# Designs tried in a protein design chat: VHH binders against Riboflavin biosynthesis protein PYRD, chloroplastic (PYRD). Part 42

Target 1, 366 residues: Riboflavin biosynthesis protein PYRD, chloroplastic (PYRD), of Zea mays (Maize) (b6trh4)
Amino acid sequence: PRLAAGALSGRCQAQAAGDLDDAHYMRRCVELARKAAGHTSPNPMVGCVIVRDGRVVGEGFHPKAGQPHAEVFALRDAGNLAENATAYVSLEPCNHYGRTPPCTEALINAKVKEVVVGMTDPNPIVASKGIEKLQGAGISVRVGVEEALCRKLNEAYIHRMLTGKAFATLRATLSMNGIITNQIGKGADQSGGYYSQLMKEYDGVIISSDLAKMSALPLSREAGTNQPLCIIIAQGESSRLHIPSLSQEHASRAIVLADSPVTVEPAGVEVAVFRQIDLESILQLLAQRGLCSVLVDFREAGESFASLLNDFQEDKLVQKVVVEVLPFWLASDGLSNLAFGGSQSFPLKNLELRDVNGSVLLEGYV
Short names: E, the ipSAE of ESMFold2; O, the ipSAE of ESMFold2 at other seeds; V2, 0.75 times the mean of E and O plus 0.25 times the DockQ between their complexes.

## First folded at step 18 (VHH; framework vhh_5j56_2)

Design aa6 (from u6 with S53G; at its last read DockQ between E and O 0.87; V2 from the best seeds 0.00; counts 0 for: pae E 3.4 > 2, unsure alone 63.9 < 65)
Fold by ESMFold2, look of step 18:
Order: C-alpha cells, then structure tokens, then sequence
Structure aa6 (fold): chain B 366 residues (1-366), chain A 127 residues (1-127)
C-alpha cells in the first residue's frame, strides 16, 4: 500500500515551554523523511518542520517521486501560521524554476523568518544557490545543523549526484571463524529483521543466478514497502534460466544480466546481454534507470559472481560493507581467503555494530 | 542511452575566447529537452569541478559556479541537441579537460543528476 502523502496528522508532541533547539527539530525532519524510505528514488528523502513560538505548526515529508517536496506539505499544514516562523529542512530548498515555483519562493511567499538547513544540495553546480536566494530575500539562514545525520540519511542520493553511479553496499555472512556462508541469521529476513529492513532501504539487490534458481528472491517483509529491483547475474548459463519463485505477473521485479543469450522463465523478465559483465557498468546502468542504491548480496556465489568484487575498492565502486557474523564455528580443512577481498588491504571507516538476534552485524565504509 | 560529444577545445592565449559545444544523441524516443546539461572541468591532479548547468530554456534555468560567473555563458539549442559553453577572458588557470554531462530532469526533482558523460575536450590557455 502506498504511503500517505503530505503533512502528517498527529504532529503535536510539544515539549515543555522553553526547551527548543535546532538539533531537536532537525532530527524530527530526519524522522519524518525516513517514513518514505524505499519510496523516493531517484529523489532524496526530505523532511520539513515549521516552528512558531516554540510550537510545531506544520510538518511534511516527500512521500515519493512525482509528489510535492517536503516544504510544500509543511507549509500547507502550517497555513498562515508559517508567517514569522522558523522552517527546518533536512536538504537545501530547491531554487529551480519550471511549471511550479521552487521551494525557495514558497518559503519567501509564506514570509518565514528563518530557515534552518541540514545539508546543502550535493550538486556542485547548484550548491548554496537556494540558500543565497533565501538570504537575498531577507530570510535568516543557518546551515549544517545535524549535517552528518542528514548526509547519512541520503548517502546514496549524494553518491549518485556526485558520481553518476548507484551507491553500492556489499553484504555477506560469515561464521565466527571467517567462513563465508549462504545462510543468513535466524529471523533476519522476517518482519523487523535487519535483512528485511535492508530490502526496504535499497532500490535494487544484485544476486547470483544460483540464488535465483534455488531460493525465493530477496524481499522486504516490512509493511507498505516497494520491493527492490532484483538484478540477477547470469554468467555461463545454459540457454535457459528458470526463476521458480517469480510469477509472470511480477516479471518486472527482476532483470537478468547475462554474458550470452538466455531464455528466462517466466516470460517478460528483461534480459540484457553483455560481452563482459563488470560492476562499474552495472552501477552506471542502475543509476540511469533511476536507482540510487544497490545491495550486492553475496550468497550462493559462484566464481564468476565473486569476480565482480575482486578489486571492489578500486575506482570507489563500493562505498559500504555490511557483514553479519553468525555465532558458530564452521568446520574447515584449512585457511582460506575471502574471495571478494582481492589483492589489497585497507581499513574501514566509521565502523558500527549491532546485536541482531544472536548474531553481530558490522557495517563500515570503504 | 545518451551519447555526448564535446568539441571546440584547443590552444588559446590568455584573455582569449573559446566556444565549446556538446552534441547529444540517443536511442529511440530520445528527447533532448528532457535533459539537464552540465559543464565540468578537471586539471591534472585536481578534483573535477562543476562550472555551469542548464535544465531548460530561459535564464532562470542556468547556474554558474563563482569561479566562472561573468566570464562563461551556457546556452542550449534543443533543435540541434546541443549545449554551448562560451568561455571569455580565459586565464592559464582555466587549462583543463572540459566535460559535458547529462541527466534526465523532471519537475519534482530536488536537483539534477549527471548520469551520462562525454569523453572531454582539452582547453589550454598558454603564454
């Protein structure tokens, strides 16, 4: 089911009088924006909160591409109370003109006193131009409140805007002794589990043809979710590929990237044939289709699928890794290398961890 | 798929002018007017720098970085699938490879991405 559009009802959560600060309201913008997770690509997730005399008088978020911006919904919610108010917005208001007025003009016409911006527009050509427009109209503007949080919220959007490529996250599961496994942690793919939540957050998921033949395609079990596009890598396949968990009704949920012609069942699944399949070409293709983010789900991988990741740190093709460590020790007949570790050593940045139902989930940036 | 071809680069004296062209072509259903176009440059050892962008016809649809505002002018001719960058008052620091880039623009975008890139044209300002 489609997420509700426009300003949210039930916004009254007033604090005690006098306990206001910018960070509190900006974090509320981020909370509002997250309600549209998985729905806004190629647009970012954006929230806006209008505050007057220490009270929230309007709230809004951008619910999906094709719908108005967060500021429009928040200003509609506030009505005349927006006059002389402070508008908090997680992303610099747009200043591009077309059939509809830009958000900078909407804020100016509402006569807001101040605008507090979480982050500037990531596009280097237009960065700060919305802020400059507001300042030129006499509106006080403060920038950078909770900036790290706002940038993390839209890290995939930022990456696409700066590079023209989709943001890529590598996901793998390891035993305690470092053996890559095909099974994910117990409950991870159930509602509320980390894997189900990842499937909500990513626009696409890259899987091996072996996974597609053997298992249900990855999906989110979170309510109201658009499912990710499933990108199936079919190298060295026979002339036929059968995806048993995919009905013809849902054929558009998958695309097959193959190195030779292949007939896919069910009918209607898109097939693209390449002489050579490489990660850079995949990421460019996905961005051109409007995807900002993709998860490489390293399960049921053969040698050809693993080769996509041989030197993934080069050319900055992968930005993030997510590793699940299961609480058991696998039997092994010796030492082994992780296939996707390639020929280089490097530290990860900003390493974080969570306990997830008896496993440990680690994430860090390349 | 969109292909972009830059031309008009070369050697010029300080204070001189060049006009760069970016010609776009595409597969069936290609509509040039649906694309935002940007100009970028990259000097050896430097990061790529955004210079100017245009997302539709009209002066309100153009953007310039502070480093080129007043010296460079972007324009587009949708009938010829072409965007131009008129570069005046050139300085040695403008020496770089210049790229055009394109991305689909639609009304409700928060910004305009650049998913397609040309191969670049060399501009050298020397004396």
Amino acid sequence: as target 1 above (366 residues)
Amino acid sequence: QVQLVESGGGLVQPGGSLRLSCVASGSEGFTFSSYAIGWFRQAPGKEREGLSGIYSSGDSSTYYSDSVKGRFTISRDNAKNTVYLQMNSLKPEDTAVYYCAAGIYYEDMYSFPFDYWGQGTQVTVSS
Scores: ipSAE 0.510, ipTM 0.796, lowest interface PAE 1.8, mean pLDDT 85
Fold by ESMFold2 at other seeds, look of step 18:
Structure aa6 (fold): chain B 366 residues (1-366), chain A 127 residues (1-127)
Amino acid sequence: as target 1 above (366 residues)
Amino acid sequence: QVQLVESGGGLVQPGGSLRLSCVASGSEGFTFSSYAIGWFRQAPGKEREGLSGIYSSGDSSTYYSDSVKGRFTISRDNAKNTVYLQMNSLKPEDTAVYYCAAGIYYEDMYSFPFDYWGQGTQVTVSS
């Protein structure tokens, strides 16, 4: 008789809130994973939450490459309460052996009853193998909870896994009357501003040599940030490039990609020389160096820098576009002659916009 | 810089076998055993398909797509910097250019990328 009132109420609420609870816990996984933004490349951002009897009993996230997976931290946090619990994880648990057993075995050994997965492994050879291992051990597996959110979290990692190239976002700034400008919006590069956040989130930033000569190199002002690699494109007849904002102690924060030999100041900055500089080769090189994501920051761009972006849509070299529209009407003696981006028209997908300190930030996918 | 060279392709009748080889070489300090190796194929007009992967020498370190499981066997010889794909019971649908690909593997990876690709070897299954 004890079942009549309490159990009925609990069961009704649990059934009515079940899908919302799953989404809630998976969004918590994503929130946890985001704590490591800018620190995990070439690894993805991953979070894990262990739930027993409607209560979070353990949580964890992958803090950086070279450290344990999210599931390990969450299982350690839960201890023996992981038994018969549900594990929520934003990415399919790994099923490959190394110096330590795979996360599938950790979950099996902890005797979780169920695993809820946000997205499968993007590697087509190993996709579903972690899920199959868990199911073979008698663990119930559900897949696809908040999948779009989990994929967006790791869109750069997924792109690198599938293509062998870094994920590229093109960033530019326009005036209200459509003139490309070299300014960024008021406060955008300060802590909490969108530009500072981009510098935290992206593994590298591609800039023109003119920007490097004229301005401080891009960096994040978020606390604890692993700063992006500055990739400086030097095309032309100059035999020397001086980067006045870069000290020799910080030379490793920049690399110069040139089409001819160039002497760089300060000493210690890596220089790579190509017969021809093209965006595809840059993105491949950066992926091979462990970068999953790069921002192409279109400021102080000359014709040679702009030419990197020819046919970027046809060749699928840029995945995302971010445009800041400043609340200025720039003086002009006629229609703008500034050309930017590609040889053919195409629509952007999933366009979003937001107000950022009186500017408008537009973003969309190629 | 890592280079991969495939060999062993050719023309074979349905039901036949071929053995593909992928030989890796690299700059000073290249250690083949640190790399995961995958085999892929691409038929004309189709997306590149992942077939099999190996990240260490043990049997538990191998993966197979459902399309080739039971027919193809991957193996590696780290002393020769070589990965093999033994292809048995070949079908006309297996006709494609076959590529090997490599990426650094380390213990805490969630998955392994394929950053280096060979130029491919043609396999044609026809009667």
Scores: ipSAE 0.407, ipTM 0.724, lowest interface PAE 2.4, mean pLDDT 86
ESMFold2 (binder alone), look of step 18: mean pLDDT 79; pTM 0.806
ESMFold2, look of step 19: ipSAE 0.433; ipTM 0.755
ESMFold2 (binder alone), look of step 19: mean pLDDT 79; pTM 0.808
ESMFold2 at other seeds, look of step 19: ipSAE 0.089; ipTM 0.501
ESMFold2, fold request of step 24: ipSAE 0.181, 0.193, 0.233; ipTM 0.580, 0.612, 0.637
ESMFold2 (binder alone), fold request of step 24: mean pLDDT 79, 78, 79; pTM 0.806, 0.802, 0.805
ESMFold2 at other seeds, fold request of step 24: ipSAE 0.098, 0.169, 0.048; ipTM 0.461, 0.600, 0.489
ESMFold2, last read: ipSAE 0.316, 0.058, 0.016; ipTM 0.698, 0.518, 0.456
ESMFold2 (binder alone), last read: mean pLDDT 79, 79, 80; pTM 0.804, 0.803, 0.811
ESMFold2 at other seeds, last read: ipSAE 0.188, 0.336, 0.282; ipTM 0.610, 0.698, 0.654

## First folded at step 19 (VHH; framework vhh_5j56_2)

Design ab1 (from aa6 with F114W; at its last look DockQ between E and O 0.11; V2 from the best seeds 0.00; counts 0 for: pae E 17.1 > 2, unsure alone 64.7 < 65, placed apart)
Fold by ESMFold2 at other seeds, look of step 19:
Structure ab1 (fold): chain B 366 residues (1-366), chain A 127 residues (1-127)
Amino acid sequence: as target 1 above (366 residues)
Amino acid sequence: QVQLVESGGGLVQPGGSLRLSCVASGSEGFTFSSYAIGWFRQAPGKEREGLSGIYSSGDSSTYYSDSVKGRFTISRDNAKNTVYLQMNSLKPEDTAVYYCAAGIYYEDMYSFPWDYWGQGTQVTVSS
């Protein structure tokens, strides 16, 4: 039977407003979590908001691996006001004793009445235990508020956890006439520029040995950045590789993956030698080192570096593409095969575009 | 190094059941009991989904995602280096390639790195 409009209209209006409030508070959790971008790997980014009587009484986020979880900070901020409050959290609260106290116990001890969760933990060894513990203590739990946004926030964490490989984004710069160029757009690598922000957000960046020999290594210019690990691919390199922009003191900021023994200057740079260098093996190695995300920066690249990308769609090795189009028309000898990444055609999903200081930045998912 | 082999997939009608097995083997020094085992699935064109996990420490040793809780049961036989996934009340949306994965679980981790993966076994639920 259908609902009557009269008295139920008032109730329906109140319910609709409550739904918007839930989404609002969960979006705030995501906003808080983003403050730790680039600092939490291999942990996810998590935010928590405590609400009582329609007011935010506590907030927190997970700042870095090894530090307390978002819920602990939010509960400390709320103090006694957490009693009978609703806790919003972007990821299912943890329920294990370890380096940090379990978040479920903290929520139970604070006597919150309800916990609203953005997404369950996709890790099957963790999933549902937090929710079960809270429900067993008489706390109401709702799941799935702004779930797509919460999953997007941690797409790299989820990918690494589900596949054992780092989340990979391919970045390239093209001229207006589709020629791959080694220059990036004006100001892109300065504070606030998209390239500098990528370097802050990604745990590692894969570059060619040619780029490492000829240019400064990629770095973020954002304040407070945990700089990405620089992964230098040295295929067909002779016995020596010099990285002029890297000091001995900062040797740990780079690793060299080579197909034959190579001596690297400065001393102290880790070198790993492989019989065959392929993108899948690189992404697995980096995930084992705790990296959730890696940018493949396609600059100063020869055919050997490009070959890493030959079948990235078929093997699902790259999840995202970022293409910068410069407002230049470059000279060409005529029509040529300008594409890289194999011969398969496929659509990109969720395409987005923005203007970045006179260039166009295109982003999409494979 | 560590090899995982899934079996037990196949074609089944909606409402039916399947039991998947994941058999582990390794080179020198391999101790299966030191590993947590997880089950994942991936439908064509979709993100891989974690389903269940087990690390063999009493009732706290089994975990289930919301999508399969109450329908799937994970169990472990360390003497046979095998983990099982009993899948009941199967639905067409359960159609996917199912993978097992293994990793060493440290209780202090926020996350769990799955270092080893099987090749997968196809499960198809259709009339």
Scores: ipSAE 0.081, ipTM 0.576, lowest interface PAE 5.2, mean pLDDT 83
Fold by ESMFold2, look of step 19:
Structure ab1 (fold): chain B 366 residues (1-366), chain A 127 residues (1-127)
Amino acid sequence: as target 1 above (366 residues)
Amino acid sequence: QVQLVESGGGLVQPGGSLRLSCVASGSEGFTFSSYAIGWFRQAPGKEREGLSGIYSSGDSSTYYSDSVKGRFTISRDNAKNTVYLQMNSLKPEDTAVYYCAAGIYYEDMYSFPWDYWGQGTQVTVSS
């Protein structure tokens, strides 16, 4: 396993082997952190793994806001084996008192030898303070292992911290010939499907009033999840809006943002009336309501709903795009229905793709 | 959007007391009770220091930094959209501009962004 060659060659080879081991343990931290997806907002998802002599002796993750941090659970799991061990953590350990003592103190008191950090805290006020505290106590610290993966894990948290605005993703479904469809892919909304997973990962989902009138409100079918707040955009709506799938008992699952007074059935659904509805105003209101992440689910979109997304790349309104491409070639009257919205072209960054039950899911960043 | 206004600052002798108020207002849809409110201070040439925080309604949790614990008390009145900071046993080193801030939720004073900030109120403690 490990290589123990001479000075320069041994150091290079041992560092390369150590880097692979570090990456393995950090990826496990990310895996653990994801168990709390949908439960930690506004807190980041964090995982921690304690390793001694090449063996995992403790592990933990932050399960929800107000509960202990990942490091506390991992140290508790490791017990006395944490002494002289290496702690892997996906996000810089906190160094400030809050509802609980700082994680830096827990790691110091457990006498860990070394801490390996995936990413520094994105908050510039506190960035590197946890690392400096650990180093001041004689603990070796390495930073940046699997940093891109750790940043992607908490992209909404990072965006919220740096901008004060909710992280926004646009989701749409296209045919192979580029026609927007209201149908999502087979199985996508079932447990394990990408749509169900998206509903778990976002604090809110924005939909058209037409979708709300015709279909069940979006929800996650992943076990044990909190459901997203459903934000229904009612533009040009008559004086009444009926949401058939929503009971009065569950009225708090939805809010209606309207451009004119509207009476919503069932009773108890909150309605906010705007002078003019635009995406920036919607995202601002949702940030005020505590949402850190919002999905715009582009289905049953009339011209008014679609116009909200004109030039959505501007002013950091939307950060991410998720496009599902169905294995269908739809009939068309020609080229007139191949795309929606916008007066300017722009590239997407960091494109990824995967097969999702016979469809292709494309993800990219603005 | 959300606006925070501090009041109650001023000049006080060492050992004295002051009570700061932070009154919040916002556009329609603003719900004060959903916000955590924190108090911060900044003296010239120093980094901003988090002093105390109080969680949203229905949560009895409060936070105090070591520099003010036992001397300062935070409280909130959601009916008046107001958070108070009672400052007792004031010392010259408490001289600073005091800010209130509002955030959706906090684990500690620094783990998540404070979305809105007041303009600050000066507190001066001198003999």
Scores: ipSAE 0.000, ipTM 0.256, lowest interface PAE 17.1, mean pLDDT 82
ESMFold2 (binder alone), look of step 19: mean pLDDT 79; pTM 0.808

Design ab2 (from aa6 with F112I; at its last look DockQ between E and O 0.76; V2 from the best seeds 0.00; counts 0 for: pae O 4.6 > 2)
Fold by ESMFold2, look of step 19:
Structure ab2 (fold): chain B 366 residues (1-366), chain A 127 residues (1-127)
Amino acid sequence: as target 1 above (366 residues)
Amino acid sequence: QVQLVESGGGLVQPGGSLRLSCVASGSEGFTFSSYAIGWFRQAPGKEREGLSGIYSSGDSSTYYSDSVKGRFTISRDNAKNTVYLQMNSLKPEDTAVYYCAAGIYYEDMYSIPFDYWGQGTQVTVSS
């Protein structure tokens, strides 16, 4: 950690203290926003920090749809100390009226001196109007601080706003020698495990009917979590489908998408019948129902479920891939390939890996 | 439920103009004036971007991204269920597929989700 003088000569002398402080406060906004992970859809996760004389005097985040925005909480927390302060916010302040005043007016009325914005709103109805109103009131505005971090925080929201489709992540488990398996890593579905955390962060999970029949439906074991909607794909199914882990009381936790009429047990589970089931139509339907993000959990998949993912790289229907590699070497009769991977090779972007309780978790973007 | 059809694209020289149209229709109970309309574009190899919007929650407010402000004008004709995008001073970087999208304005939201999208119309700006 000790740096030689030559290694420091260009960096330490050239960095502006204000830029480092801005990044620090914006990263705090992102930390605050993450407290609401799994609770804000269809709204984004947003955090706000009010700074005066080099000190944080107020903080807030948007806790769930239908409640005040982050800026409102941060301004309430700061009180009169917001006057002549700098407000850091991870997403462009709103400038539309509802049952409460827009955030731009709240910031103006609090007499903040400056607003620092992580990213502009991708929605053309909102874009630049918040910034323009603040500037018109004499407030200094800076944009783009930690923009990549702010965009990653809300990648599903951005995707839905720009495409009208839910953000999709493909999750699969492989053996060490590359064979697709139906098991998940030890402890992954327990509190703190990566699978449990994914179930907290995704609005829905797409699973095969075989998985629904033989296993408990995916759920998060994180405290205070809204559970994802289970989207069960029933192609070539008999006239009846029994979901043993689902009670009638919780029938609204699942929807069955089928290619022919099917009676579902328990009663009250929504069934939608299509002549042809395809991933694009599913993602559009789910977005129209307010879901910003879905996980395609590739377990107990037959040929029909796998066919939903044909050419997902060509159609850009999946944005992210999460692969768990288990510490097993499975027997193979012949070559082992991903049957649902489509017809062309393509690189994944921003590939990351981490150790998760003796397994390796790989993540990359299509 | 809601169907959007774009038209008016084509080939144009730099500095030229085009007017895009987005015609909306819907099933029983469809009320065009209840929908906000946005224009988006996607160039080859790039992510889709939002350009302009106009909403009808009792307000005819218009919105523009910095990339098109001053050059593009959005307007609507509720009698024809149509939104227009007048595109002036076109540049080669405006070459893209242009999409219109519709959503319902809901109070207390951060933003308006666009749940209905057109198929797109190609605009090409080259000499």
Scores: ipSAE 0.271, ipTM 0.695, lowest interface PAE 4.1, mean pLDDT 83
Fold by ESMFold2 at other seeds, look of step 19:
Structure ab2 (fold): chain B 366 residues (1-366), chain A 127 residues (1-127)
Amino acid sequence: as target 1 above (366 residues)
Amino acid sequence: QVQLVESGGGLVQPGGSLRLSCVASGSEGFTFSSYAIGWFRQAPGKEREGLSGIYSSGDSSTYYSDSVKGRFTISRDNAKNTVYLQMNSLKPEDTAVYYCAAGIYYEDMYSIPFDYWGQGTQVTVSS
């Protein structure tokens, strides 16, 4: 008997179609997880989709810290239809006890046939333990479907988990001729603009005291947003800081980090005094407060604020850079205003760009 | 509030052994047995990697990543507030700064956050 070409071709096509279905359902998990963007820190964003006979029978996401995990919502949504179904989850199911039993036990008790996992848990104590528990109960487990997408979704959570420090992004705006500017792009801070979206996605924003004195504190204009914590740096500034845009009722939206005692108006704004302010201690402090991500917004930067960023990449303190290039050529007397400096030259990784309402937004990793 | 100090690093030849120590201290009311302790490492240009952990409970348990399972052993001495990492059969790829980290389980967490970290100790495996 002859080996038919159809036999080999059919096998390859069937495998490719199955892989595309897995990717489709895992991307749905990521879409669900993103509904909680800005709400889950210090927890990751997680989504879960339960599929039976090619049909989604349950789905859920983790809405905020202190609420049930994504798998719990998805299993409740599926009810009895979870039996013999495939559960897709963007992060390895937890195998720990809290107020509720671990997600591994919930999946086992629902008698799911298979679990498809986007990424393993980055914590070395728990890594693979959830998967091993499921496999020990006879559940088939596949790992790594859309892993890069799942890791990017939670890059800040992963960084905090592995380092104990908040994930940091440096944001700056340049003119077309390379001059640092305090202006942001047209419409960027309005609903749907990239700056407004960053304020939704980052747990905190580090700004200079000059920015805080002269303009409204950064905020998101996206609906349903928790506003970022504003971290105001007051180095070399004695005695007094007035934040005109901040009411006493909202004093908890800001913290002032100073190198000497300072009186802040309004009353009730927390002040932390350091012998010497450095970025590493700031990022560690913010992680301890439950923040996973911080944006360093380089605007109205005096010498003291700029010095915070000296050698920012040397200890991997900043992971990402976001640069907005405005369609302006700024007047300058010479070459001294082309860009802010640094102590090391290095390539950025994974550069991406997009057009944003007449400006160019560049993103890259340190 | 909680301080961790690693020690025991150094230069060792391939196939050799080292024992790292992580000594914990804290403010009044500090209870070492309440903390899970993890060992991590970071080589230049690499993402920090979790290696091993020991969970705080009435019954101690130990965890190992696949990269070190069978070669590294974690142990704990609560009387000395110390966790050890015995590293055997060392390879050049084990060259890194090694960190210990401590965390307490919080309800509603997906994983144990390691909020307290040591300064690290250098391990170099080279001929």
Scores: ipSAE 0.255, ipTM 0.689, lowest interface PAE 4.6, mean pLDDT 83
ESMFold2 (binder alone), look of step 19: mean pLDDT 80; pTM 0.811

